# VH-VL binders against Large ribosomal subunit protein eL31 (rpl31e), part 19

Target 1, 104 residues: Large ribosomal subunit protein eL31 (rpl31e), of Aeropyrum pernix (q9yd25)
Amino acid sequence: MPSEGTWVYVVNLRRVYWGRRTRRAIRAVRMVREFVRRHTKADEVVIDNELNNYIWSRSREKPPARVKIIVSIREEEPEEGGERIRKAVVRLAGRKLRPGRYKG
Short names: E, the ipSAE of ESMFold2; O, the ipSAE of OpenDDE; V2, 0.75 times the mean of E and O plus 0.25 times the DockQ between their complexes.

## First folded at step 6 (VH-VL)

Design e17 (framework fv_ebronucimab)
Fold by ESMFold2-Fast, scan of step 6:
Structure e17 (fold): chain C 104 residues (1-104), chain A 123 residues (1-123), chain B 111 residues (1-111)
Amino acid sequence: as target 1 above (104 residues)
Amino acid sequence: EVQLVESGGGLVQPGRSLRLSCAASGFTFDDYAMHWVRQAPGKGLEWVSGISWDSGSIYYADSVQGRFTISRDNGKNSLYLQMNSLRAEDTALYFCARVEDSYGYFSDYFDYWGQGTMVTVSS
Amino acid sequence: QSELTQPRSVSGSPGQSVTISCTGTSSNIGAGYDVHWYQQHPGKAPKLLISGNSNRPSGVPDRFSGSKSGNTASLTISGLQAEDEADYYCQSYDSSLSGYVFGTGTDVTVL
């Protein structure tokens, strides 16, 4: 299980080409969400609008075969609550970032 | 050395249009996202718009959505801001800025700024 | 529109330390986005002072330091000097806006 911090992943979106062309962008976004949920065990997955729009804009011609994402993991406590909520915030990563845990 | 030079500002009446340009040099322009940030006289910084390295992602602040259009020409190392339906509230110094995102902790920051071009909207 | 809260002004004497806070919300600093700091002298463009919460670019003196805890970031200027008199802005990314947010700005006065 990843600790709090930042991680760079490359998500394989080849399966987005399965099914109807008009639904490929929706499928790609869902694949990213499920990838993050599975790998981070987050209770909440927030996909940044920039990442969402990147996938949709590329789906005009054809969806990307892969997408590089950056995931920030936080544990938050409700005010005077006992249980922590694990959140993952997902953004489009820059071209130069390498997959793995980011350190500094 | 990295340089960003803005131009196209001036005095304009409400409801009119202006087009700002930013000439970039000293780096591989098409490797970077580029943004416009403005500052009204005596006020703080406000992000206006941004465009990805390939023009595939374009975003606007709510205050300018539907009125401004950001674009770039990678062959000319140039960034543009087409400003339509200008309002008095758009009066500001407009900066062209480069964004660096190579650090990984959601570390998009403005590492280089131009000198700014002044846009004054008044009747 | 600025979305991060900073004090309007901070003052100190030469040699003192001053700290500027920058408070965000769950869609920016609270969501884990990094905080960056800019220094702006009158009539000049902003200059990057701190990136990624605590990293100093080449040429920035080590008397400038940054930190982040929860939804709040801080910039500390130790050994305050007359040339530090300027406006300081924090900046982060906001996922609900799909854009960048700046702090309200802090005027540092050296007495």
Scores: ipSAE 0.006, ipTM 0.592, lowest interface PAE 14.6, mean pLDDT 82

Design e18 (framework fv_ebronucimab)
Fold by ESMFold2-Fast, scan of step 6:
Structure e18 (fold): chain C 104 residues (1-104), chain A 123 residues (1-123), chain B 111 residues (1-111)
Amino acid sequence: as target 1 above (104 residues)
Amino acid sequence: EVQLVESGGGLVQPGRSLRLSCAASGFTFDDYAMHWVRQAPGKGLEWVSGISWDSGSIYYADSVQGRFTISRDNGKNSLYLQMNSLRAEDTALYFCARVEDSYSGFSDYFDYWGQGTMVTVSS
Amino acid sequence: QSELTQPRSVSGSPGQSVTISCTGTSSNIGAGYDVHWYQQHPGKAPKLLISGNSNRPSGVPDRFSGSKSGNTASLTISGLQAEDEADYYCQSYDSSLSGYVFGTGTDVTVL
């Protein structure tokens, strides 16, 4: 994978409904985190608060079936310890943004 | 405590239809996704279909898509599988199973299974 | 449907340990989906033995343990007993199939 970049993904959350009703929103957030980790090979995944609130605001027991996200990846040197890490920041995307890799 | 009891299996000719039922008890049925899993005689397990707690999400294995219909009646604590256009390769013991996720959105497992009902498709 | 690969059979003597492997692909275990294990005695329904790679349900002896590394999961039965003769199946989710996938199954024989 490139060391830095920006990607737009549409995450299908419908599989969340195969689990327990009472855990849907938390499960949806975890699915987004795992999707990003899997697709970007990030060492650390940070879910933006606005994205988290979007999933929860649609109903704790009925999270959205799909979500469009912006994933920005940067290599960072930890202030504690010397090895660089690949960090992904995940934000809610606007509806007009097409899926794919964005440069700049 | 948790019990799942299947019924409706039998001998049917190829091309015909059969409807399976699963009666659930001992838990809040409408809190869980429910699934059908089958096992041909002497063979392994194969996931067939699943339905969310509210029937809003329904999924099928490619092998049965377009021929089988899963449904549920939460007021009766019952799960159903309508099987149309049956083929010899549909011959199997059909299990009703409950799915639980205790740890993450990537950790779905079948925590309780019924005894199964046998479906034999032959002439 | 894709299947997870298990050995057809494993055998051991009472008191010994046996290990069953479950190998997936990049669309299932390799994609980060957890592996679960089921025990099936002849003529009976499967019973959940291990969930979430390594968790034991209440009532499952601590002789059963699970682990996962990369795209391979393992079930280990220590202190093998006659009652452990059964078929064992692993299970995960496959993103390319949008469905659950089971292993090919392993017959455990206690000599």
Scores: ipSAE 0.061, ipTM 0.710, lowest interface PAE 5.6, mean pLDDT 86

Design e19 (framework fv_ebronucimab)
Fold by ESMFold2-Fast, scan of step 6:
Structure e19 (fold): chain C 104 residues (1-104), chain A 124 residues (1-124), chain B 111 residues (1-111)
Amino acid sequence: as target 1 above (104 residues)
Amino acid sequence: EVQLVESGGGLVQPGRSLRLSCAASGFTFDDYAMHWVRQAPGKGLEWVSGISWDSGSIYYADSVQGRFTISRDNGKNSLYLQMNSLRAEDTALYFCARVEDSSGYYFSDYFDYWGQGTMVTVSS
Amino acid sequence: QSELTQPRSVSGSPGQSVTISCTGTSSNIGAGYDVHWYQQHPGKAPKLLISGNSNRPSGVPDRFSGSKSGNTASLTISGLQAEDEADYYCQSYDSSLSGYVFGTGTDVTVL
C-alpha cells in the first residue's frame, strides 16, 4: 500500500479487448480508475483530461494496450469537518519515466 | 432475440480431431468477445477458450493449450473450436457463450447468453 | 478447473431461505473481482442469474440476491419454490491464470 506521494505505474489494458468493441474506451478508463483504487486505497480518483483524451482519441474501439500514468496521492480534509479523504490525481506520464516512486 | 447454436459434436476416438461451430444471431456479432465453456458429464463448468471481437486476443485454459484452436468468422457470424489430439478427459458438453462487461467499482466479464451445447465424447 | 469452493448441496422446503457460499482466493474474489451467478436446470444450458455481485437481469425474481465480502460471495434464495431446484455456479476472474474460474457448483433440492 503506497504512502502519500507520487508514483508512476504502467496499466495493462489488454483486458478491454474481451468486452464490447464500442465500450472499450469506457472500459479502459474504468480499468485505470480501478487499478489506482486497488494500488493506492484512494477514496476519490480523479482522471486528468489529457489522460482521458489520450485513451479516447486512440480509438473508441481500439484503446492503447498499455498506458503509463503518474498518480499523486494526497490526504484532504473536507471543509465541513468530516474525516480525511485520500485523493488520487491520475495524469498521463511521459515515455521516459520509469515505474516506481517518482522523485522530483 | 439473441441465439447461439452449437454443432459438430459427436463420438471420436482418442488422438483424433473434431471441429465445433457456433452460429450466432440476433446481435452485432463483431461487437462481442466469444468463449467456449465445457461441462463433463455430472461435473461442473470449465472455461476453455476465448477470442476478442477482432481475433486480436486469444486465450486458452492450460488443459487445452497447444491442442485446441479458437477462431471466428465475423462475416458469417460464426465461432469455431478446432480440437486436435483429443483425450478421454475432453469428453464434455461444449457451450458457446457471449461475454458482456460489467460496470461498477470492480469490473469483470460475465457470460450473458449461452447456447444449448454440443456433446463431444472421446472414447475407443 | 474450478477454483471457487461451493457446498455440494443445499436443501430446503418451499417458502424457506437458502444461502450458497462461494469462496475464492487472493488472486480472484479476494483481489476484488466481481462474482457472477448462473442457474442450470437438468439438461439445459446455464442462465445468468446475478451479475456484478448483486445485479439481477430482467426476468430474475427479487427472491434471488447476491453479496460479496472479502474472499467470499453468497447467493441467497428467499421464498424457495419448486422451480428453484437446479445447480448453481459462481464465476469470477483469476489474475494468476489470466482467465475465468467457476465454482464447484451447488445442487439445490426442494423437498
Scores: ipSAE 0.008, ipTM 0.637, lowest interface PAE 10.0, mean pLDDT 83

Design e20 (framework fv_ebronucimab)
Fold by ESMFold2-Fast, scan of step 6:
Structure e20 (fold): chain C 104 residues (1-104), chain A 125 residues (1-125), chain B 111 residues (1-111)
Amino acid sequence: as target 1 above (104 residues)
Amino acid sequence: EVQLVESGGGLVQPGRSLRLSCAASGFTFDDYAMHWVRQAPGKGLEWVSGISWDSGSIYYADSVQGRFTISRDNGKNSLYLQMNSLRAEDTALYFCARVEDTYESGYFSDYFDYWGQGTMVTVSS
Amino acid sequence: QSELTQPRSVSGSPGQSVTISCTGTSSNIGAGYDVHWYQQHPGKAPKLLISGNSNRPSGVPDRFSGSKSGNTASLTISGLQAEDEADYYCQSYDSSLSGYVFGTGTDVTVL
């Protein structure tokens, strides 16, 4: 399980093709969310609008086979009490970023 | 009305081949991934193989990898399973099934919403 | 063969409630993947009974309900009827197998 910080991942989207053709874009977005939850153990996953728009635009004809993402992980206290939650914010990564810890 | 009708099962000796077919009707066939699920006599369900709407993604259970080949013909609304090097443990009722997804919690949530009646494959000497 | 653990059988009288558990691991139910339930009458194909943990398809009576918590999903049949005698299977997705997994199956007997 990664600590707090920022990490670059490449998500394989091949399983989008196991769903419906007409719902391929929404399935691809859910695959990204599932990947981040599984790999970061985040309680809340927020997908950035630029990343969402990228997936939807590419999926008009055929979903992308892979997407490179940058994930920022923070531990937060809920406003109305409870245990600390782990939040992941997911954005589209630049073409030449290497997978692993992002160091600036 | 969604219908899936399997055919091609029968009695075969170990090491031989069979080809199963599934005829689909009542829905837009090329909008759905299609799968084969089997059930040995008196036993539970086992997923065998799946194929995407465009045949671009194909998956197999480890128990059949390298021996079985799934394919589809969208112009004929048909799904196929070519079974080679058959073993006694392949004896089962083979179901054609359609996959659908629930959009509840943001996960993809694949379930088999329609099943055919099955076609029986018996591998015995 | 089956990846999800169910009790072999449950039984009840007409009008009673029975509950069937489905226990998985950290690579399937414990990973957060949804659980689906199928009903199979003797000599028939499975029929979808519950999708996405708790959703009933059109035509399924409201006496069938599903829930999920942690590594375990449950199917509850209230107001048990004679026609509920069948095998019941849970199903999820397993990330380590990269494929679908079914439960061991439960035989429901109405006595």
Scores: ipSAE 0.266, ipTM 0.791, lowest interface PAE 3.2, mean pLDDT 87

Design e25 (from E7 with heavy chain V99T; framework fv_ebronucimab; at its last look DockQ between E and O 0.60; V2 from the best seeds 0.00; counts 0 for: pae E 6.5 > 2)
Fold by OpenDDE, look of step 7:
Formats: structure tokens, C-alpha cells, sequence
Structure e25 (fold): chain C 104 residues (1-104), chain A 122 residues (1-122), chain B 111 residues (1-111)
């Protein structure tokens, strides 16, 4: 497992197309989040807005089949009385947003 | 009320073909992926094949790959399984089933038909 | 591997608790895919019992509970009742097979 740093991944999102078409984009975002969580063991995973918009760019029914992402991992010092947090920020890599509808 | 009704099962000799049908009602058929799951007599459940709402994604178990063809007609709310080159080991109760979303991306079979029996024997 | 591993049979007396394990691999349960559970009575179609590792559909008693850790999922039946006598199957998805996988099934007997 990677410690702190930046890594590039390709996430296969084809699995979302097995589910209900009205929920595919939502599931795709969740898939990316869970993928990063599992591979980085992050306590917090933040999906960048550009990445989110890309997933929603075609429609809620037609997320991309795969997405290339950049994951930045950092360890944040705890606040008073808190715990150390492993945080992963996920951004879109190597792609531009296509014209279409964007949802947050 | 969601309802799935299988038909087309029967007794056939090895090497022959059979076509199963599943009639769906009580829900928006073309919103869901549909599947065939079979159960040999006295045995466990085995996923056979699945098809997405628009037939854009189709998958088969290795045991039936190249012999079975899954298809659907959304206009008729129907799911089909064309079974060719049938073998004795294909003998099973064949269930039509619908899948629903799960959070961690393994969909689950929330509704099942009662099944149609396929017997392959010399 | 085309199946998830379950114990062949589990038994208990009325009122007792029984647990059914479902062991997979890094390509299915260990890959983070949800585990679901089904109950099947003789001559009947399977019925969804637990979805998403621990969620109970409407109509399923709260004495049924599911959990998952690592490569293993578990179904616990507390307060065992005669009507719980049935076969139970876990189910997930396997990325190496590009398909759904079921457990080998567990016969639950109420003594």
C-alpha cells in the first residue's frame, strides 16, 4: 500500500452497467471512491468536482466505462483530541470534460 | 407486484437445443439487468448468464460460454435463453432473476421466478 | 474458483444462534464486492435475505444479520425457529470470472 504521495490509476467502471440505468452515474462515483479507499486505506476520500462532472457528463445513465484518475494521499495531523487522518484526493487524469449535463 | 414467470423447459437429448423464456411484470423491465441462474437437482445455485437493460452488456459463465445465448425483448418484457449443444450437466431448474443495485458494486438478485426444469438425458 | 465456500450444514435448537460463514478470495469478497444472502426452502425459489452485507429487506426479521470482514462474510440467525430450516446461500461478484458467484450452500437444521 502506498504511503504519502501521488499515484495514477485506471478504474474500470463497466460494472455499474449491470445495475439500474437511472443510478449508474451515482454508482460510478461510489465505485471510484471505494476503489481509492481500498487501494490507499484512506480514512477520507475526496472526489474532485471535475472528476465528478466527467462521470456525469453524458447522463446519469451513461457514465464512462473507465476513468483515469490521479490520487494524492496525505497524512493529516490530528486536531486536539482527534486522530491522525489518511486523506486521498482524487482528480481526473488525461481527459477533458465533454459537452453535456453536469451533476454534483 | 413484481412477477417473473419462466417457461420452455422440458426433456431433451444431449446435443439438442432448447429455448427458455421469462415473462416479467410489475416493474419497469428495461430499467433492470436480468439473469438466468440454475440449480441442478439437489445441488446449489449457479449463475448462468446476465444481460443489461439495453443488451449492451452480456456475460456468461464459463460452463455455458459458446453454447448459450441470452437475449431480451424490452417491448415484450421478456428474457430469453437459447441453449444449444445441451449436455447432461445442463440438467437443472432454471430461474429467471432480476438484479438490484448494491453499494459496493455486487448487485443482488431481489426477485426470482419459480423456475423451469430442463432435463438433458439420453 | 467458481464458488464461495460455505459449511455444508449447521444445526441448532430453537432459540439458539447459528452462524454461517462464506469464504471467498481476493477476486470476490476480498475485492470489496458486497455479499448477499438467500434463503431457500425445499421446492421454492431462493428468497433474498440480506443485501449489501448487512441490510435486511422489508419483511425479513431482525434476528437475521449479516457481516463481512476480509475474505469472509457471515450470516447469523439468532433465536432460531423451526421455519428457519432451509438452505442458505451467499452470493457476490468475481472479477476474475466476470460473473456472479454463489456459495456452496448451507443446510440449516433446527433440532
Amino acid sequence: as target 1 above (104 residues)
Amino acid sequence: EVQLVESGGGLVQPGRSLRLSCAASGFTFDDYAMHWVRQAPGKGLEWVSGISWDSGSIYYADSVQGRFTISRDNGKNSLYLQMNSLRAEDTALYFCARTEDSYYFSDYFDYWGQGTMVTVSS
Amino acid sequence: QSELTQPRSVSGSPGQSVTISCTGTSSNIGAGYDVHWYQQHPGKAPKLLISGNSNRPSGVPDRFSGSKSGNTASLTISGLQAEDEADYYCQSYDSSLSGYVFGTGTDVTVL
Scores: ipSAE 0.286, ipTM 0.810, lowest interface PAE 1.7, mean pLDDT 91
Fold by ESMFold2, look of step 7:
Structure e25 (fold): chain C 104 residues (1-104), chain A 122 residues (1-122), chain B 111 residues (1-111)
Amino acid sequence: as target 1 above (104 residues)
Amino acid sequence: EVQLVESGGGLVQPGRSLRLSCAASGFTFDDYAMHWVRQAPGKGLEWVSGISWDSGSIYYADSVQGRFTISRDNGKNSLYLQMNSLRAEDTALYFCARTEDSYYFSDYFDYWGQGTMVTVSS
Amino acid sequence: QSELTQPRSVSGSPGQSVTISCTGTSSNIGAGYDVHWYQQHPGKAPKLLISGNSNRPSGVPDRFSGSKSGNTASLTISGLQAEDEADYYCQSYDSSLSGYVFGTGTDVTVL
C-alpha cells in the first residue's frame, strides 16, 4: 500500500549539463519531475513556483547542479469518480533539512 | 553541414601517452556536449568519456578513469582526449560524437566523425 | 564493462522482417532510460537510426521501427533490403556507471 507523507530529497542535476545549453533549465525541471515520479510512484507531479524560479534563477542554460526538494504525497479522489490518484507537490527545501521521510 | 574530424591517432608503445583532437564545424559547438566513443578492431562500440558544453561536467568509463582526460576549447571548436599510461586494450578506432537531448534522460549521439586509429603494441 | 545484450546475428531474405532485441538491467533500460539505435556499415562511422525508443530521424526509411517494454528494446526492419546488411547497436544511459552503454552489436545478413 503506498503511504502518504513528506520526503526530502537531494536531486543531482549535474547530468543536465550533458544536453543542449539552451535547454538546460527546462531539462532540469523535467529531471526533477521524473525523479519524483520514479521515487514516489506519483501519478501527478506539481512543481511549485519557488522551486521553478530557483532552477531558472541563473539562466535557462545554467541551472543549479543540485537541488534539495520537499515532496508531499497525498492520494486524491478525482472529481469524475475514477480511481484514486497519487499526487506529489514539490517545493524547494531549506538547506538545513536533512533528506529522509518526515511524518505529516 | 555538421562535420567532426578526429586526428592524433598512431602507433605507440604501452605506457606511453597520446593526445587526440576533434575539429568541429557546421554547428554552434559551445551549445553541445561532446563525447569520445571507441571501437576495437572487429569489436563493438564502447563509450569512453563525455564533457558538457562549458566543461562543468566530465565523466569517464571505468576502464579509462584516472588515465584519460577529456577537454574542450570552445574558442577553437575543438574537443581533446589526453590518453596516458596506454595499454594494449586501448587499441581502437576513436570517434568524436555530438549529443542531442532525450526526453527520458538517455541522450544520444546524432553526429559522429570517421574516427582516428590508436594502436598500442610493443 | 557494462553492456546491453543483443543477439550476435540475425538474417532474412529480401522483403522479410527481422527483429533485433536489446536487453538491459534495472540500472539502464529497466530504470526507464530511452534506447537509441545505430546502423554501421563496414568501414563507416555509426549512423543514428532510431532515437527515444521509436523516433525516426529525417532521412531514415519507415521500414525501421523501434519499441521498448520493461528491460528490452526492439528494432524491427520490415521489407528487408540488401543495403540493410550492416551491424546494429542499441545504446542507453546507465545510472550506476554515470555514463552511456552500448549493446553488444548485431550483424544483420540479407540472404
Scores: ipSAE 0.016, ipTM 0.698, lowest interface PAE 6.5, mean pLDDT 86
Fold by ESMFold2-Fast, scan of step 6:
Structure e25 (fold): chain C 104 residues (1-104), chain A 122 residues (1-122), chain B 111 residues (1-111)
Amino acid sequence: as target 1 above (104 residues)
Amino acid sequence: EVQLVESGGGLVQPGRSLRLSCAASGFTFDDYAMHWVRQAPGKGLEWVSGISWDSGSIYYADSVQGRFTISRDNGKNSLYLQMNSLRAEDTALYFCARTEDSYYFSDYFDYWGQGTMVTVSS
Amino acid sequence: QSELTQPRSVSGSPGQSVTISCTGTSSNIGAGYDVHWYQQHPGKAPKLLISGNSNRPSGVPDRFSGSKSGNTASLTISGLQAEDEADYYCQSYDSSLSGYVFGTGTDVTVL
């Protein structure tokens, strides 16, 4: 398992349509969060405000079929002398960014 | 209260067609994905097909793919299953069921109709 | 297709506890999809018993509890009563099938 780094993913959001219509934005954000948790094995997943706003805005009419995200993984010590945790920060990626490890 | 009522089942010969209907009441129909689940006599539950709240996503079990067509009419609060090229192994009680949003996306069947019996026999 | 594996039958005496396992694969339970449980009395439609691994719907007694670990989910019925004689099915979602999968079903007998 890589300890730290940055990766670009495309998350398929089509399963949002299997949930409640009135809950579609909430479900879409949750799908992104769980995708990142499973693929990166992060202990904490933080969704950036820009990404959250994008999903909610688009979901007002119909949810986006997919979203491209950039995920930064860091190891942090959450408490003085505590065990290190793996933290993922998830941001909205630019349209032209290719999936895979982000090289800067 | 939530109510799902199936109809359209009956006795039919192999190779023929039947159309099942499900009338929904007591909830906002277009807010939910809807499904058909069947149960052969003395056997377990088998998911047959599902349709999203907007009809934009439709999936079928491999056993019925190409023969069955699921559809819905949100204006009439109704779900349908068009069953073509019926086989003896399609003999089952067919339930209309609603799914509710689950945290980890498997979704669960929170309400079921009473079922309509389809018997395919020569 | 791939079904979730349950024991065919489980039995116990009134007041005892019984546990039903539900074992999946890497494309369903192992992929992190939640597990739900249904109770079916003879001649009746299934009734939701446990949702989201461990949540009890309104009206379901606290004698029923669920858990999940790895590829396996479990339903435990404590304080077994005669009315608990029924078939029990687990259910999840399978990503390789893009569809829902049910367990093979377990017949609970109260001796």
Scores: ipSAE 0.600, ipTM 0.879, lowest interface PAE 1.4, mean pLDDT 90
ESMFold2 (binder alone), look of step 7: mean pLDDT 92; pTM 0.943

Design e29 (from E7 with light chain N28D I29V G32Y Y33D D34Y; framework fv_ebronucimab)
Fold by ESMFold2-Fast, scan of step 6:
Structure e29 (fold): chain C 104 residues (1-104), chain A 122 residues (1-122), chain B 111 residues (1-111)
Amino acid sequence: as target 1 above (104 residues)
Amino acid sequence: EVQLVESGGGLVQPGRSLRLSCAASGFTFDDYAMHWVRQAPGKGLEWVSGISWDSGSIYYADSVQGRFTISRDNGKNSLYLQMNSLRAEDTALYFCARVEDSYYFSDYFDYWGQGTMVTVSS
Amino acid sequence: QSELTQPRSVSGSPGQSVTISCTGTSSDVGAYDYVHWYQQHPGKAPKLLISGNSNRPSGVPDRFSGSKSGNTASLTISGLQAEDEADYYCQSYDSSLSGYVFGTGTDVTVL
């Protein structure tokens, strides 16, 4: 289970077509969020605006079949104190990045 | 009033074919994925096949793959199931069902038709 | 074939509470956050009873409740009434089959 670091994933969005046509973009974003939660065990998942805009714009014609994302995981102390939380920030990955651990 | 009405069931001999239809009304048909679910007499529910709102994604249960074909006609608000090479084990009440996603939950069947009975017997 | 395991039958008297379990594997119940429940009266089509583990559709009494933990979901019927006599099915999605999977079904008898 990664505690901190950066990883590149390809998310399969085929299940978006099992939802409603009129809400396909919202469903696609939710699928990305759930993928990251499930895979990284993050307590908080933040979807970057560029990634959100990409999914919405592509979904006007048809939802993307897959999306490549870069996920940065950090463990943080809550402001009020208490146990550490795991936060994932999800961004649209460049086309040159390969799936797996990002070392740069 | 959402309504799903199945038709086309009947008695057929093993190895033959049958085509089921489902007429939908009371909602925007092309906004929803549609499914066939069957129930053998005295037995439980078994998902058979599903088709996305655009017909671009189609899946079958292993028990029917290669023999059944699901299709839809959004202009007629209709769902179909072409059943080939029928077996005694295909004897069941066949339900047409609509799938919904509330965005807090995964996919679930929110409306069902009354079913059409298919009996495969010599 | 049904993939999710339910008890074949449960029985109770009016006013009692009964619980139905639904156990899957890591590819279905354990892989997805949500299990849905359906009620089927004899000779009738199934009706959605609980969506997303615990959400009740409009018109479903609050005596029906659901929960999920790991690979097991549960449906509880409190204050059992004669009209609750029916078959109950859980439902998930199976990623390995790319399809929906139902429970084996539980016959609830009100004595």
Scores: ipSAE 0.323, ipTM 0.778, lowest interface PAE 2.9, mean pLDDT 86

Design e34 (from E7 with light chain Q91A S92A Y93W S95D; framework fv_ebronucimab)
Fold by ESMFold2-Fast, scan of step 6:
Structure e34 (fold): chain C 104 residues (1-104), chain A 122 residues (1-122), chain B 111 residues (1-111)
Amino acid sequence: as target 1 above (104 residues)
Amino acid sequence: EVQLVESGGGLVQPGRSLRLSCAASGFTFDDYAMHWVRQAPGKGLEWVSGISWDSGSIYYADSVQGRFTISRDNGKNSLYLQMNSLRAEDTALYFCARVEDSYYFSDYFDYWGQGTMVTVSS
Amino acid sequence: QSELTQPRSVSGSPGQSVTISCTGTSSNIGAGYDVHWYQQHPGKAPKLLISGNSNRPSGVPDRFSGSKSGNTASLTISGLQAEDEADYYCAAWDDSLSGYVFGTGTDVTVL
């Protein structure tokens, strides 16, 4: 399980094509969200607007087979108190970034 | 009503070829991925092959890779399985199945045809 | 082992409950993939019984329930009836095969 930090992942979206054609963009976004949740154990996953727009734009032509994402993991205190929650913010990664821990 | 009707099965000698067809009706065929699943007499279910709604993504079970070819014709609402180099182990009832996804992208076979029997024997 | 492991058979009397286990590996159920259940009466095509671990399609009685924990899924049939006598198969996606795997199948006998 990743600690706090920033990580680059490549998400395989080939199974988007195994869903329904009319739901391809929604399916692709859900696949990214669930990939991040499973791999980071995040309680909250926030998908950046640029990443969301990229997936929807590509899905109009042809859903992307893969997408490279950059995930920032933070542990945050709830407003009302209680246990810390793990939050993942997911952004579209540049094509030149390599998978693994982002070193700046 | 969603219906899937398989045809093309029969008795065939080892090493020969056979082509199965599945006629779909009652739904928008080009909106769904389609699969073939087989069942040998008295045995369990075995996934054979799947094809995406646009034919751009195709997968095969290792046991049939290189011998079978899945294809579809969306204009005819039909799914096909071309079976080459048939073996005794390919003897089975072949089902056509439609795939649906759940909220968490779990793909499942929501409708099945009645199957067409393929017997590979001399 | 690419197939999901199920007991060969389970049996019960009318009105009792029976549970069928389905054990996978780290490449399928253990990887977090949902498990689906299919019911097959003799001479008939399989029919979807449970989708996505625990969801019942229209027309499936609420006495059928599913659950999943770790690398094992379970199908429970409560209030067992004669019409439940059938073969039951679990299924899931498998990452190592890039395809679907079915369970070995369980014959349910109502005595």
Scores: ipSAE 0.277, ipTM 0.787, lowest interface PAE 3.1, mean pLDDT 87

